VHH binders against S-protein homolog 13 (SPH13). Designs and how they scored, part 1

All scores and structures are predictions.

Target 1, 133 residues: S-protein homolog 13 (SPH13), of Arabidopsis thaliana (Mouse-ear cress) (q5xv33)
Amino acid sequence: GRLELKNEISGVASVRKAKLAVRCWSNEDDLGWNMLKPKQSRIWKFTTMNMWPFQKTEFRCQFRSGFGTTNEDVVTVFSVKDGFRKQCGVGGDECFWVAKRDGFYLRRIVKDGGGDSRKKYVDVLKSKWVWKW
Below, numbering starts at 1 at the first letter of every chain, in headers, positions and changes, except where a header shows other numbers; antibody chains aren't numbered by Kabat.
F, E and O are the ipSAE of ESMFold2-Fast, ESMFold2 and OpenDDE, as the mean of both directions, binder to target and target to binder. V2 is 0.75 times the mean of E and O plus 0.25 times the DockQ between their complexes.
[cut] marks letters that were taken out.
Atom coordinates printed by the task and the answers are left out, and those that the model quotes come from them; centres of patches stay.

## First folded at step 1 (VHH)

Design b03
Fold by OpenDDE, look of step 5:
Structure b03 (fold): chain B 133 residues (1-133), chain A 122 residues (1-122)
Amino acid sequence: as target 1 above (133 residues)
Amino acid sequence: QVQLQESGGGLVQAGGSLRLSCAASGFTFDDYAMGWYRQAPGKEREFVATISSGGDTYYADSVKGRFTISRDNAKNTVYLQMNSLKPEDTAVYYCAAVEYDFSTGDYYFDYWGQGTQVTVSS
């Protein structure tokens, strides 16, 4: 399985506040804390324990930004198969996670934009940033 | 072609209310998050509110509790209910649709309306 995350936090005077700290783990792996700078993307790979056709890897993450944390301390993410960005869970949509200044989003690819190489997407706000520390 | 048309702007006294509408055409409205921006004279365009296709909303701190963004996918329209208006809310208000370029990892607000003037008097 895989988690794809992009940091799109921008428009802040402080570079520190635009950074995104991420810690993800599964039953088999603990990836520790990682830092994403603005505009950076990262892919985490997790050990898949299930066999085809029911491959599903469950992993959890913590997210921290200069604007706070996710509302839930731990976010559960589901991954199906490596290479397909199909970690949206139910429905099998292609998606990846995006951190913005205003919150933490799941970006779903909903339709190809056609010949202009742009794709249509929907950002679903999964959590506003909240201060918990 | 893509078109966004704002309406509902005007002159209102402080403490008053306005409801802006943005009618969209030329693209699959349901696939896009829609947003409102505003630009006051001599200032940079600033974010006001956004709503996903699923109805998730976010607001700028300056408008939280006063403004409400909503959408009607059947009408291809996004709305901005503005209550408790202040003089500092005076600006041209723009609606926008977001497009993402997966090849570069960039997103664009390349669909803009012409804007509607909102003036709040003291």
Scores: ipSAE 0.000, ipTM 0.215, lowest interface PAE 12.4, mean pLDDT 81
Fold by ESMFold2, look of step 5:
Structure b03 (fold): chain B 133 residues (1-133), chain A 122 residues (1-122)
Amino acid sequence: as target 1 above (133 residues)
Amino acid sequence: QVQLQESGGGLVQAGGSLRLSCAASGFTFDDYAMGWYRQAPGKEREFVATISSGGDTYYADSVKGRFTISRDNAKNTVYLQMNSLKPEDTAVYYCAAVEYDFSTGDYYFDYWGQGTQVTVSS
């Protein structure tokens, strides 16, 4: 499988506002807190383990932006269960998430077009940024 | 140049109400959280209320249920409606533009107003 997190926060008054801190972990890895600069991506490639007696693969993250956090403190960004895989797009092995100025989005391919000019993505809002004081 | 200008302060009897306004200019108002802080003579400046760019509010325990913060992004103005005022609310009230860095947990108080006096008499 493949997980991409991209920071597309733009149109902001301050460098501090454009940062995205992420902390992600899976069955196999915990990489701690990482800072994503504007336009920077973090990509994980991993083997999904979804056979008995092996545990199900799940990737969870926390997000901190200059505009706040996601409404839920921990967001599942990849899972092999509950039909989650199909939410990410064709095949279900690749999930692409994008942070924007107004919130955190799942980016899906809507149709497999004939060439570059026909590919379309739909960004589905997962959470607005919330400011928890 | 950034300017924050408070208004609406004055003298009021206990139990009364006041509405403070803070007009902002010189920065992208919609990107900032706005806050109200107060300082009584000889005391440290203390938090009163904040409102995020998205409209989420938070209040000091001492003012919950009595004060309401709001913002009008079209007018670049933040308000503090103060009801059921008590003598202990007497202070100079300041508005601030606040940036919170969630990656470090630090607050940045980039801009402050001049303050407006609120005096609550017995």
Scores: ipSAE 0.012, ipTM 0.364, lowest interface PAE 8.8, mean pLDDT 81

Design x10
Fold by OpenDDE, look of step 5:
Structure x10 (fold): chain B 133 residues (1-133), chain A 121 residues (1-121)
Amino acid sequence: as target 1 above (133 residues)
Amino acid sequence: QLQLVESGGGLVQPGGSLRLSCAASGFTFSTYWMAWVRQPHGKGLEYIATISGSGGETYYSDSVKGRFTISRDNAKNTLYLQMNSLKPEDTAMYYCAKEYTEIDYGSYDYKGQGTQVTVSS
């Protein structure tokens, strides 16, 4: 499996508030806590278990920012289930996660309708930040 | 086709101000992060500032922080750079740049022809 995360949090006086702490794990892997500074992107590789007919790999994360945490303590960022594939794997679309000031987003990269080979993105809000920590 | 056209450059005295504009076309402007970069003569390209598609997020290099302000008008497909308290060190060709993808800051696939800014007594 693959997780790509970008920290786009900015516009705060304190750099600390723009940092994003992330901890991800699966049944097979625990990546521990990591810090993404503003403007940083990171890719994590993790083991997937795809044995037909059993596809059970899920990759889950916790996120903490200067603006709070996700509504759900644990966010599923990768799933072998058809839902994730339909959103991010169909038609050549690419997905990654983005942390912004106002929340946590799934970003879909799609072809730009302008006739060129350029891509645009669509952000889907997955969670607003809430103060739980 | 994608176009970025910078304007507003010129000669100013130290301590002066300029406002740069960048007219964008050929792509969904509001969707992309935009940036200002500059290139002093004989030097490499330097990142100055970037702004998110919505305009809600901005970043600045330390060299211009507190003096420059990046903004955008998505209705006009225009990017701006307000430059105050200009210094001779700010002399450079200034470019409007489109982020290559939404993934990494500081990576650009398009930039305009540039507008020259010269700060001199």
Scores: ipSAE 0.008, ipTM 0.262, lowest interface PAE 9.2, mean pLDDT 83
Fold by ESMFold2, look of step 5:
Structure x10 (fold): chain B 133 residues (1-133), chain A 121 residues (1-121)
Amino acid sequence: as target 1 above (133 residues)
Amino acid sequence: QLQLVESGGGLVQPGGSLRLSCAASGFTFSTYWMAWVRQPHGKGLEYIATISGSGGETYYSDSVKGRFTISRDNAKNTLYLQMNSLKPEDTAMYYCAKEYTEIDYGSYDYKGQGTQVTVSS
């Protein structure tokens, strides 16, 4: 499987306000806080298996932007569960998330009609940025 | 201890103007980024504007850009929000907020009691 988080926050003069801080972890590893500059991505590649009887692949993240955080403090960004993978689009083995000035989006890959090899996508708002105290 | 006191809200007609003030005490005002955030009734908090400690950098949400102006007077420990061309959608409780000096993303460590702005005919 593949998980990509991309910072597309734009329209802000200050580099300080255009940065995106992310902290992600799986069941076994905490990847710590990472800073994404505008247009920068963080990519994780992994095997999507259930280890009988005890483990399933799931990634959860926290976000901080110059405009706030997500509504829910912890967002599941990848899971092997069938209900989750359909949200990521065609195939469901790759999930692509994009931070924009107004919020956090899931980028769904949609097949191009007529068999064109170039894929299209649709950005679906998952959360506006909100302030937390 | 730390206090933020908002004032200047009220009832105004669409297209009107208001100027909000926030009196700060209990901390070194000039060293912190400050913000205005708002909360429409029954909704979550919405970021609207931020300003650097010196006042030299300002940033606005798209919903208020071009209509609202954030400013500060460090000699008076006061933060301001000039609101022009007000719309019914601007109706909310308005709060000023203080940023953590160590954390400058999406987190503010204190807000005041708020001042109500109501825009209606």
Scores: ipSAE 0.012, ipTM 0.255, lowest interface PAE 8.3, mean pLDDT 79

## First folded at step 5 (VHH; from c24 with D56Y S103E)

Design e1
Fold by ESMFold2, look of step 7:
Structure e1 (fold): chain B 133 residues (1-133), chain A 122 residues (1-122)
Amino acid sequence: as target 1 above (133 residues)
Amino acid sequence: QVQLQESGGGLVQAGGSLRLSCAASGFTFDDYAMGWYRQAPGKEREFVATISSGGYTYYADSVKGRFTISRDNAKNTVYLQMNSLKPEDTAVYYCAAVDYDFETGDYYFDYWGQGTQVTVSS
């Protein structure tokens, strides 16, 4: 599987507003805080397993931006559980999340018959930024 | 270029109401938390209320339940509805554009208005 978090915050006058801090962890690994500048991504690749007694794959994150935080402090960004993978789009094994000026989005990869074979995407709002401090 | 212009102040009897407005121009209003602050003669400027770009509000204890902050992003305007006014509310009221830097943990008051006088008579 694959998880990507990308900072696409743009169109801001203040450098302070363009930064994104993320802290992500899996069930037993905490990856710590990472600072993403505009256009930077953090990518995880992994093998998914969902069979007892083996570890279930799930990633959770906290987000901080110059515009605040997500509504809920902890956001599940990847899971092999019931239907979560389907939310990430075709295939369900890859999830792509994008921070923008107005909020945090799930980026779903789609295709249509109107173009050539190039991939298209649709961004679905997960949370607006809120002032939490 | 940047301008914050307060209006709506004046003289009012104790127990009365006023609505303050702060019209913003020259910056990206939607990106800022907006706040109201006040200063009485001979005193330090003090916090009254703030509203985030997403609408989360916070109030000083002295005004909670009496004052309501709101914003209209389409009009680039923040408001302070002031009810049950007391002589202690007499002050010059300022609006401010407030930024938070997560990396440093600091608050920045990037822009201030010129202020509007509120006088509450006993």
Scores: ipSAE 0.081, ipTM 0.394, lowest interface PAE 5.0, mean pLDDT 82
Fold by OpenDDE, look of step 7:
Order: sequence, then structure tokens, then C-alpha cells
Structure e1 (fold): chain B 133 residues (1-133), chain A 122 residues (1-122)
Amino acid sequence: as target 1 above (133 residues)
Amino acid sequence: QVQLQESGGGLVQAGGSLRLSCAASGFTFDDYAMGWYRQAPGKEREFVATISSGGYTYYADSVKGRFTISRDNAKNTVYLQMNSLKPEDTAVYYCAAVDYDFETGDYYFDYWGQGTQVTVSS
């Protein structure tokens, strides 16, 4: 499986607010907190040791920023060998996750009719930044 | 200079409505969550509602369904629409700019307004 995350938080006066903290779990394994600076990307690669017959590796993440936290585990990934990225989108579109100042998005990569070199991004808001009281 | 100025408070009968405004200046408004708090005489200041930078809203149970918080980043203003007011809603209402430290999980109230009085008569 593959999870790609990009921090696109921008236009903030404070550098702190533009940072993105991410904590992920691979099944029961806590992978700890990681920090993404603005414009940084990170890729997690994970494999399932026991793939037979249709075993999945659950890869979930929590996110924190200066604008709040994700309300739930926004990213829940079930690792499928050689097809994970395509399964995250509707109709088999490739996707990756993007953090913005107004929320957390799933970005779909859509190829337009002009050829494979023309990519269009469609961002779908998955979670606004929330404050937990 | 940082300033939060509340307005819209006053005297209203039970069942009535008020709309509070909080005008912010002197800081980057859209970087902050904004919140409303209230304090009645002899009581502790209590949370009323908050709205994140991204527009997520959260309300105290006592005001859910009656109050609505919103913000206009272009005007650097946060609002509190209060409907179906009750005598128990009588308090000084304060506007606050709230910051979140995601490393520690702590909330900080960086800026406070002077407050506006809301009185609901029975």
C-alpha cells in the first residue's frame, strides 16, 4: 500500500500554524508523530505480510495543525497490493491527501481528454479542522 | 494594536432574539478560531460557541439549536445569532481569539474583548 500526504497550508503569519503533525497506525503499530513543514510531502509505504486471501492492512492517521485537529481518523487505508492508490478514488481515480488551512482534503488526479500529460486535481473536503473541547 | 470589540447586546424578553458581533483588528483574523463565552454574576465564565478557521462550529449543550456562530473573514468579524433566548442566558458575552498548540494539545485565549451585556427578562 501507499499513502501520500502533502502539506499545502499557506498564507499564515505564523510558521507554527502552517505546520502539520501526523500520527499514523499500521494496524496496531503506532508509528508516532511526524511533522510536515509547509509544502512538504510524505509517503508511507506499507505491506501486508499475510495477503491471503484478501487480508487488509489498516493504515489510519490523525492530523493536527494550528487550525485544529481532524474530527476522526480521516485517513483509513486498506492496503491492497498494486492497487491501493486507485481504490481511494471513485471510478479508479488516483488520489492523495492534502492539508489546507481550511481543512483536510482528498485530492483526486483526473486525466482530461487532452492526454496523459494533462492532469486535473479535484479536491474533496473530508474534514474541516475542528476543536475538541 | 489588537482589538476585539463586541456589539449587539441589550435587553430582550424571553423568547426573543439578539445578534452579537465581534469586530477584530490588529492580528491575522483568519488564522484564529473565534469563540464566544459568557459570564453571569457569581458564576464562572463558560463556553458558548466556537468556530474554527475552517468554519467548523461547536456549541455548548445549553445553547445547541438556539445559537448560531458564524464568521466573515473579509470583515474580520465573528457573529453569534441568539434565538429563543431564556433568562438563564443573561450574562456578559465575551469574544475571544483562540489558538491551538497542536504539539501540546493546549488551547490559548490570545485575545479577549471587553464584553457586551445580554439581559433576558422573563
Scores: ipSAE 0.152, ipTM 0.563, lowest interface PAE 2.3, mean pLDDT 83

## First folded at step 7 (VHH; from f1 with S53T G55D V98I)

Design f3
Fold by OpenDDE, look of step 8:
Structure f3 (fold): chain B 133 residues (1-133), chain A 122 residues (1-122)
Amino acid sequence: as target 1 above (133 residues)
Amino acid sequence: QVQLQESGGGLVQAGGSLRLSCAASGFTFDDYAMGWYRQAPGKEREFVATISTGDYTYYADSVKGRFTISRDNAKNTVYLQMNSLKPEDTAVYYCAAIDYDFETGTYTFDYWGQGTQVTVSS
């Protein structure tokens, strides 16, 4: 499997609050807690239980920042095998996760008819930063 | 100097409305979740509503559907719109700046206002 994540949290007075903590796990793997600094991108590779090439692997993640956590206790991520980004289910678009100051997003990579060189991003808010009381 | 100043409290009849404001200064307002709490005579201070930096709102069950919390970062102000007020809403209302520690998953109340009195008559 593959998880791609970018921390775009910015404009904060405290660098600590701009950090993004992530923990992902499946039935087979626990990747533990990892930290992404502001502007940092990271790709995780993990063992998939599904066979090549089109089956998705369910992987659960928890995301935390200085502004809160994702609304769901666990965010379910469906990833493809290595070499492929997450499929968004919208016209075959590829996706990766983005953390921003105001929330956690799924970013779609939309290809224009002009080829692979023309990429447009569409961000979909998946969760505002919330607190668990 | 850090300051949270509540305003907008007063006396209203049951079924009436009030809008509370909390003006913040002396700290980075945009980095904090803000919350409203209240304390009635002889009772403990209780949670009313909170709003995150991303404008996620959460309400106590007792005020859900009647109260609305909002914020204006440009004015460093948090608001509490209170509709359909009841006598049991009578209390001193406090605003607070709340900090979240993502490493421990806990929160702290870094700053408190002095409070504003809300009285709802029958």
Scores: ipSAE 0.380, ipTM 0.689, lowest interface PAE 1.1, mean pLDDT 86
Fold by ESMFold2, look of step 8:
Structure f3 (fold): chain B 133 residues (1-133), chain A 122 residues (1-122)
Amino acid sequence: as target 1 above (133 residues)
Amino acid sequence: QVQLQESGGGLVQAGGSLRLSCAASGFTFDDYAMGWYRQAPGKEREFVATISTGDYTYYADSVKGRFTISRDNAKNTVYLQMNSLKPEDTAVYYCAAIDYDFETGTYTFDYWGQGTQVTVSS
């Protein structure tokens, strides 16, 4: 499987406002807070497992931007559970998430190119950035 | 030179309405969340409402359903429509420009207005 988190925040007066702080973990592996600069990605490639004793491959993340956080404090960004994989689009084994100035999006790859060599996608809003008070 | 200037405050009878405005200049208004905060004499400044850069709104429980925050990015102005006013709403109302400091995980109030008095009489 493959998980990509990409920072596409742009159209801001300051590079500081375009940064994205992310904290992700799988199982007991917590890497702490890391910063993604504009256009930077974090990518995981892994073997997917959903049977005991390999009952889950699951990634959960927290996000902080200069515009707030996601509505849910912790967002599941990849899971081997059947309902989740289908949300990631064709293939279901690769999930691509994109932070933009107005919010956090799931990028579904919905065409394989057909008569065009480029993949097509649709960005589905998961959460606007939220100022929690 | 950064400026946030509130207007629209005054004396209103209970049950009445007021519309506050906050005009901004000297910074990129579209990049900031905007908020309204209030302070009664002898009390801490408290949250009233915020509106994000993406127009998501959030309200204190005490004003939900009565107050509406909005913004007009073309005029660099944020508004607070206050309906069904109560004596407990009496306070100085402040406009703020708000940024998230993800280094510390806290919100920062980069700019504040001077405030406008709202007085609600019984």
Scores: ipSAE 0.047, ipTM 0.398, lowest interface PAE 6.3, mean pLDDT 81

## First folded at step 8 (VHH; from f3 with G105D)

Design g4
Fold by OpenDDE, look of step 9:
Structure g4 (fold): chain B 133 residues (1-133), chain A 122 residues (1-122)
Amino acid sequence: as target 1 above (133 residues)
Amino acid sequence: QVQLQESGGGLVQAGGSLRLSCAASGFTFDDYAMGWYRQAPGKEREFVATISTGDYTYYADSVKGRFTISRDNAKNTVYLQMNSLKPEDTAVYYCAAIDYDFETDTYTFDYWGQGTQVTVSS
């Protein structure tokens, strides 16, 4: 399994609030809490469960920032041998997760068939920063 | 100097509406979640509604469907639209600026307003 994450939280007076804490876990692994500084990107790898004839890993993630938190299982990913496909299943698009000031997003990289070297992307909001009691 | 100033309270008949405003100054408003609380005579202060920096809203069960919290960062103001008011909504309503510490997973109420009186007559 694989998780790619980018912290794009910006426009904050306090650097502390622009940091992103992330914890991901599966039945086989607990990666613990990790911190991403503003503009930092990171990739995590998970142990893949071998369920013949399929190899997959399901993991969940929790995110915290100065603006709030996500639900504990807001990010559920099914990873196969060649990466996670649950959210990126269309056309072999590349995907990774992005944290912004207003919430947590899945970024889809769309290959423009037009030969333009500029990769276009679409951000899909997956979770606002929630208020938890 | 930090200030939270509530306004818009008053006397209203049951079924009526009020819109509360809370004007903030002296701190970075955009970095804070904002919330409304209320305290009736002889009762404890209770949660009414909160809005995150990303405009996520959360409401007490007693006000869901009737109250709406919103914010205008350009005006450093948080609002509470109160519809279908009931006598049990009578209370002093307080505005709060709320900070989140992600390292400890705790919330702190850094600043409070003086409150505005809302009275709903039967």
Scores: ipSAE 0.413, ipTM 0.704, lowest interface PAE 1.1, mean pLDDT 86
Fold by ESMFold2, look of step 9:
Structure g4 (fold): chain B 133 residues (1-133), chain A 122 residues (1-122)
Amino acid sequence: as target 1 above (133 residues)
Amino acid sequence: QVQLQESGGGLVQAGGSLRLSCAASGFTFDDYAMGWYRQAPGKEREFVATISTGDYTYYADSVKGRFTISRDNAKNTVYLQMNSLKPEDTAVYYCAAIDYDFETDTYTFDYWGQGTQVTVSS
């Protein structure tokens, strides 16, 4: 499987506002807070867990931007559960998330019937940036 | 060089409406959350409403359902539509530009306007 988080925040005057702070963890690792610069990605590559007792792989993240946080404090960005996998697109083993100036998006590959060799995608808003006070 | 200038205040009878405006200049308006605060005589300044850079809104309980905050980034302006006004809404209303510092997860008030008087008569 593959999980990518990409910072595409742009159109801002301050470099500070264009950065994205992320904290992600799985069952095995919590890497703490890391900073993504504009156009930078974090990529995880893994085999999906299908072994007893729970047969799952899950990644969760927290996000902070110069424009706020996601509406939910903790966002599941990858899970082997069937309901989640289908949201990421065909196959459901690869998920691609993008932070933009106005919010946090799931990038889904769209089927186009074998035309252009370049893949097409659509970005689906999952959360606007919000202030929690 | 930074300016926040409120307007639209005045004298209104109870039950009436007013629309406040706050025109911003000298900073990147789109990068700030904007808020309205008010101060009545002899009282501390209190929260009224805020609107985030992503247009998410928050209201004090005392104004929910009566007041609406909005912003127009093309005009660098934030608005407060005040309906069903009550004498208790009488105050000087201040506009504020609010920055989020994600290193400390805190909100700071970078800029304040000079205020506009709203007076609601019995």
Scores: ipSAE 0.089, ipTM 0.447, lowest interface PAE 5.8, mean pLDDT 82

## First folded at step 9 (VHH; from g4 with Y100W)

Design k6
Fold by ESMFold2, look of step 11:
Structure k6 (fold): chain B 133 residues (1-133), chain A 122 residues (1-122)
Amino acid sequence: as target 1 above (133 residues)
Amino acid sequence: QVQLQESGGGLVQAGGSLRLSCAASGFTFDDYAMGWYRQAPGKEREFVATISTGDYTYYADSVKGRFTISRDNAKNTVYLQMNSLKPEDTAVYYCAAIDWDFETDTYTFDYWGQGTQVTVSS
């Protein structure tokens, strides 16, 4: 599987406000805190396990921006469960997430069978940034 | 250069209402959480309400259900609607611009207004 997080925060007066902090972990791996600058991506590749008794692959993250956090403190960003995989788009083995000034989005690649399908996607709002503390 | 200007205070009978406004200039209003704080004579300044850049609101227990904070980013203004006022609400009310430094997980009160007096009589 593949997980990509991209920072597309823009239209802000301060460089500090355009940064995104992420901390992600899986069943056995804590990937630690990382800072993403504007337009920067982080990509993680991992094996997927979807057969009992093998452990199922699930990645969860915390996000911090200059405008707050996601409404849920911990967001599942990748899971082998069928319901989740369908939300990530075609194939369900790769998930693409985008932070914008107004919130955190799941980016789905739309397949249409044409020569321009590589550029088609739909951004689905997962959470506005909130300031709960 | 930076200005936070409160208005709308005054004298009101218990059970009455007031609406405070705080007009901001000289900084990027949309990038700040905004809050209302109050200070009664002989007491320390205390939290009343805050509204985030994403419109998440938070209230002190003493004002929940009676006060409503809101913001209008087009007018660079934050509001406090105060209903069912009590004598205990008598104070100078201040607005503040609040920044979150998420790298250090700390909050700063970058700007304060001059305050507006609210007096609630029995």
Scores: ipSAE 0.096, ipTM 0.466, lowest interface PAE 5.1, mean pLDDT 82
Fold by OpenDDE, look of step 9:
Formats: sequence, C-alpha cells, structure tokens
Structure k6 (fold): chain B 133 residues (1-133), chain A 122 residues (1-122)
Amino acid sequence: as target 1 above (133 residues)
Amino acid sequence: QVQLQESGGGLVQAGGSLRLSCAASGFTFDDYAMGWYRQAPGKEREFVATISTGDYTYYADSVKGRFTISRDNAKNTVYLQMNSLKPEDTAVYYCAAIDWDFETDTYTFDYWGQGTQVTVSS
C-alpha cells in the first residue's frame, strides 16, 4: 500500500497550528505519529502481509492539525499481493491526500480530455476537521 | 490589548429568545475555536457551546436543539442564538477563545470575556 500526503494548511499565524500529524496502522503494525510541516509532502509505503486465503492488509490513518482531527477511518488502504486499492475513484486517475485549513481532501489528478497535456486536479472533501471535545 | 466583549443579555420570559454576541479584538480570531460558558449563582461554570475554526459545533445536552452557536470571522464575532429559554438558563454567559495543542492533546482557554447576564423569568 501507499499513502501520499501533502500539507497545504496555510493562512495561520502560528506555525504550530499549520502542522499536520499523521498516524497509520494495521492489525500488525503501527507507524506512529509523524509530522508534516506546512507545504511538505510525504509518501508512506506499507508492507502487504500475506493473509491467505484473503491476501489483503488493511491500513487506516488518522490526521490531526491545529484545526482539529479527522475520524480514525478517514483513510483506508487495502494492500493486496499484487497491488493496493485506494479511494482514487473510477478511471485510473492518480490521487493523493491533501490537508487544508478547512478540511481533509482527496485530490484527483485528471487528464484534460482534450489534447492538452495539462494535468488538472479536483479536490474532494473527505473530512472536515472535527473539534475534539 | 486582547478583548472579548459580550453583549445581548437581558431579562426575558420563559419561552423567549435572546441572541448573544461576543466581539473579539487584539488576537488572531480566525485561528481560535470560540466557546460559550455560563455560571449560575452558587453553581460552577459550565460548558454551553463551542465552534471550531471550521464551524464544527458542539453543544451541552441541556441546550441542544434550543441554542445555536455561530461565528463571523469578518467581524471577529461569535454568536449564541438562544431559543425556548427556560428559567434554568439564567446565568452569566461568558465568551472564550480556545486553543488546542494537538501534539499534547491539551486545551487552553486563552481569553475570557467579562460576561453578560441572562435572566429568564417564569
């Protein structure tokens, strides 16, 4: 499996609040908390475990910022022997996760159906920041 | 100088409505969650409602369905719409700016207003 993450939290007076913490785990592994500074991007690779006859490993991630937290299951990656599944949608579009001030997004990279080689992207809100009380 | 100034309190009959306002100055309002608390005579200060920077709201069970918290970042103001007021809602209502350190999971109430009196008569 793979998690691609970009911190685009901006417009914050305090650098502390613009940081993004991420934790991913499976039944067998916990990657612990990692921190992304503003504008930082990072890729995490997960090891697929052989769970015969079900050759899949599920990873979940939680995110925290100065604006709140996501639900624990906001990001789910299913790793199989020959690949992994993520919530990239239909059509084989490339996607990665983006944290913004107002929430956590899945960014889909779409090819312009025209002869234009320019890559466009669409951000889909997956989770608002929840104020933990 | 940091200031939180509450307004809109007063005397109202049971079943009536009030709208409280809290005007903030002297700090970066947009970076803070805001909250309302209240303290009745002889009782401890209690949570009423909070609104995150992303407009996520929480309410005390006692006010759910009756009170609505909102904010206007352009005006640096947080509001509390209070409907269907009850005598037990009588208290001094305080506005607070709340910070959360997600690394330590610690909440701090950085700033408080002076409060505004709300009295609900039966």
Scores: ipSAE 0.483, ipTM 0.733, lowest interface PAE 1.0, mean pLDDT 86

